# Designs tried in a protein design chat: VHH binders against Protein DOG1-like 4 (DOGL4). Part 185

Target 1, 232 residues: Protein DOG1-like 4 (DOGL4), of Arabidopsis thaliana (Mouse-ear cress) (q84jc2)
Amino acid sequence: MSKMRNLVEEKFLEFYESWVIQLELYLHQLLIAHNNNTMSETELRHLISKLTTHHKAYYTAKWAAIREDVLAFFGSVWLNPLENACSWLTGWKPSMVFRMVDRLRKSRVVLVEAQVKKLEELRVKTKFDEQKIEREMERYQVAMADRKMVELARLGCHVGGESVMVVEAAVRGLSMGLEKMVKAADCVRLKTLKGILDILTPPQCVEFLAAAATFQVQLRRWGNRRHYVTHS
Below, E stands for the ipSAE of ESMFold2; O stands for the ipSAE of OpenDDE; V2 stands for 0.75 times the mean of E and O plus 0.25 times the DockQ between their complexes.

## First folded at step 18 (VHH)

Design kh15 (from kh2 with D100E; framework vhh_7z1x_3; at its last look DockQ between E and O 0.87; V2 from the best seeds 0.78)
Fold by ESMFold2, look of step 18:
Structure kh15 (fold): chain B 232 residues (1-232), chain A 122 residues (1-122)
Amino acid sequence: as target 1 above (232 residues)
Amino acid sequence: QVQLVETGGGLVQPGGSLRLSCTASGFTFSSYVMSWVRQAPGKGLEWLSGISGSGSHTEYADSVKGRFTISRDNAKNTLYLQMNSLQPDDTAVYFCAKWEEYKGDTYEFDHWGQGTQVTVSS
């Protein structure tokens, strides 16, 4: 492309490429662990801890980056178009991971009634938090659009610096509000992930983490292969 | 038609060294993360080490860290495992493995080599 990337985009592209490579290395460990009769519960919990630490590291880096440029995370240069199209507020949609849990219940894991009840409670809470964020985003976008339209109409006879400054101030205000909402969405993502892993047994956690890592790696591969297939 | 062929196994004394090789064909070798996995007699599979397609990232199981070194030569489509300070507990069949995509409802490696036997005995 002809557009040069800013410093935030350059640094996070390097981070994300390394982060996904490391995720695939952990996926290989999960593939061995997911039905291994000889791994102890302690060994499984250690691997689960590596994965949760890896996901926390992603959000640590992301939150540092969005303080500098949250807009870079809407249409990210480090993601292919398929990955970007699947994003909800710069990441996976919290409520959708329960479809993955449901699929695992059908094919790979057996859950006891106590686990099912806790998962349903978590699903409801996650959906509620998700909808709250969606309503706040809608209100924020409407308020910012209305404010921009009022300010531009108010200054419509002026040509020059004041109208540019009003537009720039509105963009900065939108960015600050977006940062807050992206962090709120990420907190729901982290709480949902932790909640699921706390309810599942260690072998079940390994199955879930393998499915989640597989989805991320496959989405990246499929999106990238589509680009190369069109080369010819 | 993916093929992975391990070589370099054998009988060694405790404290000895071996270098395992895995030659690959039927796919673009440099595009894939590769792993070494072993299976001791009567035991389950143990993941040992993995390496990114370019070789930029490596990981090791705690049981082999500092003793084993994974590497690759993408020009020769070959994966290596240098094993130093071998002990009797390292006796196993050693496999190289590749994962490419989700197939059905399974989360398994796509392809395995036939394995090469490593025996460490005094």
Scores: ipSAE 0.680, ipTM 0.882, lowest interface PAE 1.3, mean pLDDT 83
Fold by OpenDDE, look of step 18:
Structure kh15 (fold): chain B 232 residues (1-232), chain A 122 residues (1-122)
Amino acid sequence: as target 1 above (232 residues)
Amino acid sequence: QVQLVETGGGLVQPGGSLRLSCTASGFTFSSYVMSWVRQAPGKGLEWLSGISGSGSHTEYADSVKGRFTISRDNAKNTLYLQMNSLQPDDTAVYFCAKWEEYKGDTYEFDHWGQGTQVTVSS
């Protein structure tokens, strides 16, 4: 049953498609900058700034959209199944970026001891924050399952005028809680990203951002190919 | 096999213009973001401009912004770079570049052509 996309979904889909395209354009820049080390520190910082701004724009748009319909982001129709499968609370899992850093370290990036120490501290903090959010989410889910979902289910069977109001209120309550969780997760993402970029040198930042962008773009490409194969 | 062939380079005086072309084959051209890059003598590769598959999105390096225009004709599988107000510092070999999905342990452009020489001199 082709779920009719609501307005929020449609708008965000359009936004996201555009956003990913732009990300890929930036990725090209990052790849060239990374592979040749031809850019000055100033130029690298400018490029990094472009990327950070781009990411900020995503969250700005996201947060605007979730205010309207946070539920849309838990079934993100703009993402392919693979992207969705890799999602943690409507986005990338913050701790995963450290795996990217580790991969970079194994390849060409040389970190000084001070950087390593700071990254480890950040890793621990990030993990702690993730776990905290997960616990809160679990609590929320239990609470909702016990009360509101049962009520909603009951009301769904007896949809009268008053019942609609109750259902709406219940949905609003659910949405508010979810919105809080999503925002919390996003904050951890943003803090983690900022933390990493603050620890790394500009060249290292470019490499990291290139890896991250590659992952995002590639994930979408792979997912889309699979989706087309399964539905063809 | 992916092939990219750059043409349109040459000798031009400062302030002059050139239009570069890149003919692509071996892949669905319209599905890929394409970029122009250049390499000056003794220097590394420099990214200049990029364009989305549909052509709806473009980006430019600050060094060429306002002077260069990237475009594409997907029906002809051709990428273009209109270069205006050329300067001696624009002397380089120009390449069109395609990025493929990550394979292995490297992040890099997988394909570019042989390039076309652009020389700007009085």
Scores: ipSAE 0.824, ipTM 0.936, lowest interface PAE 0.5, mean pLDDT 89
ESMFold2 (binder alone), look of step 18: mean pLDDT 81; pTM 0.819

Design kh16 (from kh2 with Y107W; framework vhh_7z1x_3; at its last look DockQ between E and O 0.73; V2 from the best seeds 0.58)
Fold by OpenDDE, look of step 18:
Structure kh16 (fold): chain B 232 residues (1-232), chain A 122 residues (1-122)
Amino acid sequence: as target 1 above (232 residues)
Amino acid sequence: QVQLVETGGGLVQPGGSLRLSCTASGFTFSSYVMSWVRQAPGKGLEWLSGISGSGSHTEYADSVKGRFTISRDNAKNTLYLQMNSLQPDDTAVYFCAKWDEYKGDTWEFDHWGQGTQVTVSS
């Protein structure tokens, strides 16, 4: 069963396709920079800035889109099943990035004690924020299930002009709540990312960003190989 | 087996132009972002330019922006780099690069061919 894509989905699909392609281009730069470590600090910072700007652009677009239809981002049609399966509240789970850092530490990255301490503090904070959001989501889901969904179900059985308006209002209410949750999650993502980048040296940032970009690009590649996704 | 073969290098005077080519085989060329990189004597690898699989997106390093143009012909499995206004600092071995997929916890390296020498000298 194919779902008809709405305008928001179509627009964001186009955006995301372009955004991911651009990310891969940046990834090439990051990989080269990482492999040599011959770039100046200024050059590295410039590259880091490019990537951070790119990520900011994503959330700018996302937030614009979710204002129109946040539901589109739950079961995103622009993502393959694997990408969707790995999503936490319409994106990457913030605490995941610490696993990336840990992996880097096991490979080539050497962190000083001060960095390790700061990262641990950030980890704890991030985890706390995630849990807070999850609790709120749970409360929200319970509340909606108990009230809104029942109302919607009842109204669905008696479709009329007035009923349609009520249903629309209910859906709007649901959407508003979800939008709030998504934005909260995104804020945690952005704060966590910024926090990590502030702790790491420029070379370490490049390595981290390369790892992150690789993960995103590779996840999409793997998912697409497993599942054919049409992007028309 | 992935193979990349760079050609088109040579000796050119400052202000001159060259067009590099990279012929790819062993993979679906159009599905991969490709980049040009170079290595000058005594220096590390420098990323110069990248192009998306379809060619719809391109990126350039500041050092070559406005002078170099990356393009591709997917029907011919060929990547190009048009280099204009060449300078002595552009002297290097030039490589086309393909990024390999990430496997497990280890980085896959970009791989490239033997490269082509570009020498800019009066």
Scores: ipSAE 0.373, ipTM 0.751, lowest interface PAE 1.6, mean pLDDT 87
Fold by ESMFold2, look of step 18:
Structure kh16 (fold): chain B 232 residues (1-232), chain A 122 residues (1-122)
Amino acid sequence: as target 1 above (232 residues)
Amino acid sequence: QVQLVETGGGLVQPGGSLRLSCTASGFTFSSYVMSWVRQAPGKGLEWLSGISGSGSHTEYADSVKGRFTISRDNAKNTLYLQMNSLQPDDTAVYFCAKWDEYKGDTWEFDHWGQGTQVTVSS
């Protein structure tokens, strides 16, 4: 109706639906693992590895899809509006994950001084990487505005071979720049996630991964519930 | 109120089979991922298997993969666990469980059945 789905969007919608279902199945395992006093460190590390592998599979699929159509990831059809509203460059904002760590410290997780120091160092590094990407995006947006995109759109309305080729080249250039920025943001996300999991002990990693998966599943369910509230 | 009732437990010889059932009421069964969990005497809880709301996805703990099969019948609001090649260390109380993702501050299953006893011995 007002928004068509292209092939990239249809394919990734199917992938993402399956990926989130599997995430919830792993969440059920985490819910038992954090209450299980007899689970070995080897068993915990195996579960943590399943979650890490699952997250890596998401980015593998995303990066393949971005190669074809990065714009599909801005206002994604596979996310509800609440999920999209929480996005920073097509995903969770890396620095925000430390608020989840801080909440766990207050209620479920006791960190030793060495872990606290390493987490603070990682938080500062993550924020610096984040700010670098934000500055690069601002520079890119200024360059795009200077290119007089209004003029290119006006030329496209007067359809001619020369005008069409100029508009297509400009769009292709914008997409390539956005792809680089999204991949850079994803690299900060992966580096931050890995850094947190490296600092935490296996039981603490289970608590963190449970909190993260819970938040993601809840955003999806809360956003979907909002759409089904009856009104007259 | 949410209710989960497990049945089908009992005494079985080593190598035998049992099929457990979990009848659900008080919620839209087909909308929830469901899990089987067990607790052996003197041991902690062990997650065994889970199944998506539609039944499209299943997952198993390594300890039971290949021997146990989870399934569901959404028309009957019933979850199943087919257990084959049972051994004495499968002796436990078996529970079905669900998690309520609408609660924002819990890292625990929020509804459990009362459990069904499975005993594997000669």
Scores: ipSAE 0.673, ipTM 0.883, lowest interface PAE 1.4, mean pLDDT 84
ESMFold2 (binder alone), look of step 18: mean pLDDT 81; pTM 0.819

Design kh17 (from kg4 with H111Y; framework vhh_7z1x_3; at its last look DockQ between E and O 0.77; V2 from the best seeds 0.77)
Fold by OpenDDE, look of step 18:
Formats: structure tokens, sequence, C-alpha cells
Structure kh17 (fold): chain B 232 residues (1-232), chain A 122 residues (1-122)
């Protein structure tokens, strides 16, 4: 079924497409940096800064958009089915990045004991925060699935002038709650990312960011190909 | 089979200009971000510039910003690098490169050409 896109969806779609393209450009830089042991720390930090700024820009745009329509981000039309399937509260699951770190460790990244300890602490914290949000989300869902949703459904069948106001109020309430959850999740994402980058050396940061960017770009590309195959 | 062939290199005096070309085959050129990189003697690889598949987005390293211009002609499957105001430090082998999402486990470029030598000398 073709879903009509609203203005928020359209705008964010355009933004995201551009953002992902830019990410891939940065990925190329990261790949070279990763394989270039002659880059100075300053240069590496500059590259890291570019990436962090890029990610910040995403959340800035996202938060602006969710203020207008947070519901648009649940079942995001700008994401392919694969991307959506991998989403946790409208984005990447914070705890997943530690798997990336683990993969790096298994490859060629050598972490000192102090780093390992800090990462484990961060992992525990991240997991805790993640679970907290999940519990809150569950609570929210239960709360919403009750009388309000039933009323909303009833009103949907009998839309009058007064009913419209009630529906609007219900939608607003729902949206506000969801926005809170999304922002909370995003905060955990940002904190986790920052935490990891603070623990890792600049070269390690580059590797990590390369891995993360690779994952995002691959998910986009693979999902798009699958989508076209299934709908062609 | 993916092939990238760089051309246009040569000897040029400081302040001179060169235009490099990279002809691509074996893949859907327009679907891939392309980059120029170089390797100077005794130095590691240096990323110079990148361009999106459509050409709508470009990026430059600070070392070449304002002097080099990346472009592409998707109809010709060709990537370009216009190099102006060349300096001795620009002496290197220049490569066009792209990344393959199917080989994502390797954090490296997957396809390179043979490179083209650029020498800037008085």
Amino acid sequence: as target 1 above (232 residues)
Amino acid sequence: QVQLVETGGGLVQPGGSLRLSCTASGFTFSSYVMSWVRQAPGKGLEWLSGISGSGSHTEYADSVKGRFTISRDNAKNTLYLQMNSLQPDDTAVYFCATWDEYKGDTYEFDYWGQGTQVTVSS
C-alpha cells in the first residue's frame, strides 16, 4: 500500500538521503585514514571531529522534525525495510556498538587494560539505560493501549466536530510521550558514542567510526537492493 | 571484472595544472561514490577528494581544497580531477578508488587502478 508522505516525511527524506551520501564520503576518508599510519594525531582528530559533527547534525535535524511529527519516525519512509527492521526506537540500538568494538578487538585493535575496563563499565551503563528506556516504553504502551486508544478508535468511526478535538488531543498526548522516549533513546546513543570515542585513541576512533559508517551504508545499500527486487 | 584506469599524469612545473581521468568499468559507475587518493614516495596513502554517485556532493582534503576539483561524467564512466596550482609536495602516484559494500568487512578500498604518476618539479 502506497503511503502518502506528509511534509515532515518529505523533508526528512531529502535530508537523510543527503546525509547518508555525505556519510559515505566521510567513510572514504575514514578508510584511507585507517590504512594510513602516517597521519598525525591532529589530522585524525580533525577527521573524527568531522564525523561527530555530522552525527550531531543528524540529531539536530531529527529533533526538529520529531517536534513536528514524531510519528513519522516510527516506520520511517526514508528508511528501507531492512533499516527499519534494525531500528530500535527510531535509531540504532546503543548496545550494538559494543559488538562493533568487540569485532575490532578480534581483528587488529589492541586495547589496553584500562580501556577494556572503561568500555565494560560503559557497556554496563549503556545496557542499563537501554533497559530503562525499554521499560518506560512498555509502560507507555500499556498506558496508551487502554481507554484512550479505544476511545480514539471509536471516534475514528464517528468523526464529528467535537470528536476531532478529542482525537487531536489524544494524538498530541501520544506524540508527546513518544517524543520523550525517542529523545531519551537518542541521548543514550549520543552518550554511548561519546563514551566510546573518549576511551579510544584517535586511530582506534577512526577504525570504530569506519566500522559504524560501513554498517550504516551497507544497511542502506543492501536494503535498497532488496526492496527493489521485492517490488519489481 | 571491475577496472579502474587512471590517466593524465605527467611532469609539470610548480604552479602548473593537470587533469587526471579515471575510466571505470565492470560496475554501475553512477551508483558509487568515487575518490581520488595519492601516495607520495615514502608516505602513506592520502585521501584527496570524493564525489557522490550523482555528483551532487563533493568533499576535499584541506591540502587540496581550492586547488583541485573533482568531477565525473557518468555517461562516460569517467572520474576527473582537475589539479591547479600544483606544488612539489603534490608529487605522487594518484589513484581513483571506490569501496564495495559487499566487502565491508575489510576497512579498505576495494578497487584501485594502477595509478598515474604526477611529478611537480622545476
Scores: ipSAE 0.790, ipTM 0.925, lowest interface PAE 0.6, mean pLDDT 89
Fold by ESMFold2, look of step 18:
Structure kh17 (fold): chain B 232 residues (1-232), chain A 122 residues (1-122)
Amino acid sequence: as target 1 above (232 residues)
Amino acid sequence: QVQLVETGGGLVQPGGSLRLSCTASGFTFSSYVMSWVRQAPGKGLEWLSGISGSGSHTEYADSVKGRFTISRDNAKNTLYLQMNSLQPDDTAVYFCATWDEYKGDTYEFDYWGQGTQVTVSS
């Protein structure tokens, strides 16, 4: 299992680095598009579709990876995944995207009253969905910390084949639960992204996607710093 | 100081070909995604193509896909655009340009060449 976990993480990191490189190529296109008032709505929608498809591809690859080994995304030991799960399941809190929207509203886009109302409704819905996932995560954390689950894990190191079967069942249950919650969190992220893009006009979508892509490309800088620390 | 210099423009017949070059200095060329952008007379900017620092990834605008090919030679700090099947509406000033990720939320290309004129006319 640990072997698959290492291979899955390594493969996904290779995918992610390539994905960010491609995102920067789309960012160049966005940077020209948002400065070009002669582009048609159809042309803008095609560009927005390319970015949407690229983001879907990220989650498609992530979901394939977590299907193989979700624990690879939570660190080295299965009891420690509980701490990682509390930090929000393998990603940014879905509602954090509204900080980007708020920043753009201050300087780059003007929203009409109807758009503002719809964005506030979406923000509330997104936070509500987050809270549902947090409640389920709390229930799952309690189940994982249940005395029986702890006792079964301890028994696995002192008793033969029956204890091994119980430990395997506990690990399988943890993996299934974590996979379900990671996918639920990612679905909230995708629904929120698409909700924002549906509320904004095509020029406003281009502004938003440019800001988001800039942020995501800059995260590669943080990842490079992590690599140097690991090797130094 | 960052400098980008385009060459290779000129007058060409419809259906003809040209190869543009962009020579870069003042930065680590191989670390930057590079783009070609054009501006036709009286029109706004049009993004044409981009290439990753290593050359591993390329993208093209739908209007030039199949006719234009972007490439780079990092040993020579040079970006290229091979343009085939040129038509009169390809007449424009062609720029190489790039975005500097350390500038942050400016949302603009930070470095531009001065451009090279391409004219497609019978």
Scores: ipSAE 0.740, ipTM 0.920, lowest interface PAE 0.9, mean pLDDT 80
ESMFold2 (binder alone), look of step 18: mean pLDDT 81; pTM 0.814

Design kh18 (from kh2 with H111V; framework vhh_7z1x_3; at its last look DockQ between E and O 0.74; V2 from the best seeds 0.76)
Fold by OpenDDE, look of step 18:
Structure kh18 (fold): chain B 232 residues (1-232), chain A 122 residues (1-122)
Amino acid sequence: as target 1 above (232 residues)
Amino acid sequence: QVQLVETGGGLVQPGGSLRLSCTASGFTFSSYVMSWVRQAPGKGLEWLSGISGSGSHTEYADSVKGRFTISRDNAKNTLYLQMNSLQPDDTAVYFCAKWDEYKGDTYEFDVWGQGTQVTVSS
């Protein structure tokens, strides 16, 4: 049964598609900038700013959408299966970005000791925050799996006016909790990203952002190709 | 094999106009974001403009914004760059560029053709 996309899903799908396209455009800029060691610091910072603004726009849109329907983001119909498989609480896992940094270090990026130290500190902090959120999620899941939820589900099957109200209230409660967790996760993401960018030099930032953008765009492309192959 | 062939370059006076073309082959042209980049003598590559596969999204560098227009004809597998109000500083080899997707072990890079020379001189 083709899950009828709700309005939130449709709107966000449109947004996301556009957003990813724009990201790819920025990726081109980042790649060229990365290959061009002649760009001024000012120019690099401007490019970085463009990307950061773009990411901010995503979260702005996301947060607006989750206010309407946070549950939509746990299904994320706008994402392909590969993207979803890489998703942690409706987005990228914060600790993953450090793997990207590590990869950069192994390739072209030379970090000074002070940077390495700061990155490690940030990594530890990020992991801690991530784990905290995971624990909260676990707690939430246990709470939701309780007898009350089962009863609500049973009541939902008995379509009476009073039962509908109870179910609605339950859903609202669930949604509120999920929204809180999603926002918390997003905050960790944003904080982590900002932290990394603050530690890195502008050229390093460009490289990092290029890697990140590549990852996102590539996941989208690969996932879509696979999806088309399986459904053709 | 992916091929990009840039044409349309030449000598033009300051304030003049040129239209560059890039003919693409070896891939599904409409599925890829395309960019124009240039390289001036003794300088690195400079990104100028990009356009989405459908043409719905475009971006421009500040250096060319308002003067250059990127467009594409997917039926012809051709990318265009309309350059107006050309200045001496626009003298460079211009390349059409396609992003080469990450293949696992290699960092992504841009694929471009041989380029076309644009010279702006009085």
Scores: ipSAE 0.859, ipTM 0.949, lowest interface PAE 0.5, mean pLDDT 89
Fold by ESMFold2, look of step 18:
Structure kh18 (fold): chain B 232 residues (1-232), chain A 122 residues (1-122)
Amino acid sequence: as target 1 above (232 residues)
Amino acid sequence: QVQLVETGGGLVQPGGSLRLSCTASGFTFSSYVMSWVRQAPGKGLEWLSGISGSGSHTEYADSVKGRFTISRDNAKNTLYLQMNSLQPDDTAVYFCAKWDEYKGDTYEFDVWGQGTQVTVSS
């Protein structure tokens, strides 16, 4: 009863479970490709294209769903608590992927100075865009609190259809504002991902995509294990 | 103890068919994505196909799409690869493999079978 899910949540749950399964299938391909010196550049770019297309499909589905219910993406039912705790505006934080690039540079990937310079420029742009969105979110949250305070005062003075219409208008306004900010954050995510893949060579892109997919699958499996382990 | 054992390899004429099996033990088979990988003489590893834990999703390398079919029987803890229209360039050792997200080395498959030889020759 207390876990009733609306139609948007149920539909996206099914989509996301399928999407993550497919991501793990692509991870298996990446696990072979990232050490394979016999693959042509064309073959590597084809695999990279499969991964980028897969990520774009996620955002296509997400943007359709947030038009119906953006709030579903704040504490999503298709994510375990660990995955939800790692969310920044309904997704991975764009600036944090550069830590993954830094770790790969220390262990698996050699970057030339031109690549390092371009990555640092992208990191700065990404942080700037993030901070702009965070300031906009703060302004929105303050404005929402102010509207909610006035709304609650009016509800205390009124009963019936007029109070319901004021609440419904406030919720609609909140949802539209949040949708705009979530799309802005997603655009930063896509721009950052594309920027990294444009700077890296195809073998380096495979390393990055393998690391990213590994992290996402690990986060899901680790979080699910803790979630489902209740007693001995 | 986690173990994968491949069987079903052998010598076959061009155009022939073989069905490979991989029996699994020591882990919850239905919880893992499984893959078939091959290594031809003098070449690196080639990923061929993968299948989700439930069997709901499959993927194939372009080199085998349409000729090979991956499947699994979770009640028997067994993974299969049906190989049709075999040609000499399919000659290789064929492995089944899984990835364990809890092992320290997360960029490699953690468990491999011993492999089964497939030779396509007149």
Scores: ipSAE 0.676, ipTM 0.883, lowest interface PAE 1.4, mean pLDDT 84
ESMFold2 (binder alone), look of step 18: mean pLDDT 82; pTM 0.819

Design kh2 (from kg4 with T98K; framework vhh_7z1x_3; at its last look DockQ between E and O 0.74; V2 from the best seeds 0.75)
Fold by ESMFold2, look of step 18:
Structure kh2 (fold): chain B 232 residues (1-232), chain A 122 residues (1-122)
Amino acid sequence: as target 1 above (232 residues)
Amino acid sequence: QVQLVETGGGLVQPGGSLRLSCTASGFTFSSYVMSWVRQAPGKGLEWLSGISGSGSHTEYADSVKGRFTISRDNAKNTLYLQMNSLQPDDTAVYFCAKWDEYKGDTYEFDHWGQGTQVTVSS
């Protein structure tokens, strides 16, 4: 057992394992629902609500955890290497979801012109919000480098308590800035998800949620098998 | 090759109970979420319940919640469904099913049993 994981990482690993297990249980429901013509609109909306609530629960737990240690979410121990490789600011790049919508449109769902227009508007807004966050990250990286330069210069010239205070201030500034950007990215992710579900009909929402859950569960399990084999 | 075999179906009176079993082979049973699904005469498939690989998590459809209990015995590679307070509209063929992690792009359960008939009648 490694002793390098901190308390935040241990707690979130436990949460994430449980969360993905529950997602797969919802996936099984979606596998039956996505081409079923005997479920009422009420039943479909109930299932969609379960999935929406489950995704909100992920972000609720994540936002509580990043208040304790946002740095743990960069290169997360609870994600396997394949999941980490796909991360943009601690999660899926928000606009990538539209490639999934496009794939479904080609093969499984037919959208009316009003839906297509609304989805394009949402896609453009999502891309714009992403670029805004990327510009803010760039500014943050410059500010972090400036603070790091001062810290390194002072550490090279000092051995006393002033270095500890400067490091503590720099860490606090880093954490606050990163937390703000991670929350902004997560808000874009959640708004994009809700926007798509608002535009799609209930059967279309089930199809979309099935595709999304399938991909996420598959990445988790495939990445874990390779990770397990290479470390056993 | 993956094989799933359901047993335990039969004729029962309303209010009665049955326990279904699903014996699995050809895969690491404890690594997979398993589900029970049924198909009533002339109707589509209905998802009933699912259970995580370790058994730590379960879910139930509203139509069976409180009456049915899913469980598994990983040492015996067997999935169970305890059905209580059976009603005539529970009459169906009952299947166990699994989803393959590398074939999930199909959005279908990849393996099904042959099914076991449950008939609830006076």
Scores: ipSAE 0.663, ipTM 0.881, lowest interface PAE 1.4, mean pLDDT 82
Fold by OpenDDE, look of step 18:
Structure kh2 (fold): chain B 232 residues (1-232), chain A 122 residues (1-122)
Amino acid sequence: as target 1 above (232 residues)
Amino acid sequence: QVQLVETGGGLVQPGGSLRLSCTASGFTFSSYVMSWVRQAPGKGLEWLSGISGSGSHTEYADSVKGRFTISRDNAKNTLYLQMNSLQPDDTAVYFCAKWDEYKGDTYEFDHWGQGTQVTVSS
């Protein structure tokens, strides 16, 4: 069933498509920088800054959009099924990035003991924060599955003038809760990302960012290919 | 098989211009972001510019911004780099580059052709 896209979905779709394209452009830079390892620290930091700014822009746009319609981000139409399947509270799971770091360590990145220790501390913190959010989400879900939702469902079947107001209020309440959860999750993402980048050297940051960008772009590509195959 | 063939290089005086071309084959050209990179003697690879599949998005390194222009003709499977105000420091082998997606356990980097030599000298 072709869900009619609302205005928020349409706008964000356009934004996201553009954003991903730009990310891929940055990815090329990261790959070259990573492969060469001849860039100055200043140049590397500049590149890192570009990427961090790009990510910040995403969340700025996202947060603006979720203020309008947070529900749009649950089942994001701008994401393919694979991307959606890999999503945790409308984005990447924060703890996932540590697996990326681990992979890098197994390949060519050498971390000093101090870095390893800091990363482990960050990992523990991140996991804790994730779990906290998950617990809150569970509470929220239980709360929503209560009488209010039943009433909402009932009202949906008998939509009168007064019923519309009640439904609207219920939806607003739901949206507010979800928005809070999404923002909390995003905060953990941003903190985790910042934490990792603060621990890693500039060259290591470039490698990490390249890996992250690769993952995002690849997920998009793979998901799109699969989607076209299944719907063709 | 992916093939990239760079052409258009040569000897030019400082302040001169060159237009490089890269002919692509073996893949759907319009579906891929393409970049120009260069390698000067004794130096590592330097990213210069990138362009989206449709051409709607472009990026430039600070070193070439305002002097170089990247473009593409998807009908011809060709990538271009217009280089103006060339300087001696621009002397390098220039490559067009395509990123290969991650496959399994292999982290793949950009593919490029043999490159084309650009020499800027008085």
Scores: ipSAE 0.839, ipTM 0.943, lowest interface PAE 0.5, mean pLDDT 89
ESMFold2 (binder alone), look of step 18: mean pLDDT 82; pTM 0.819

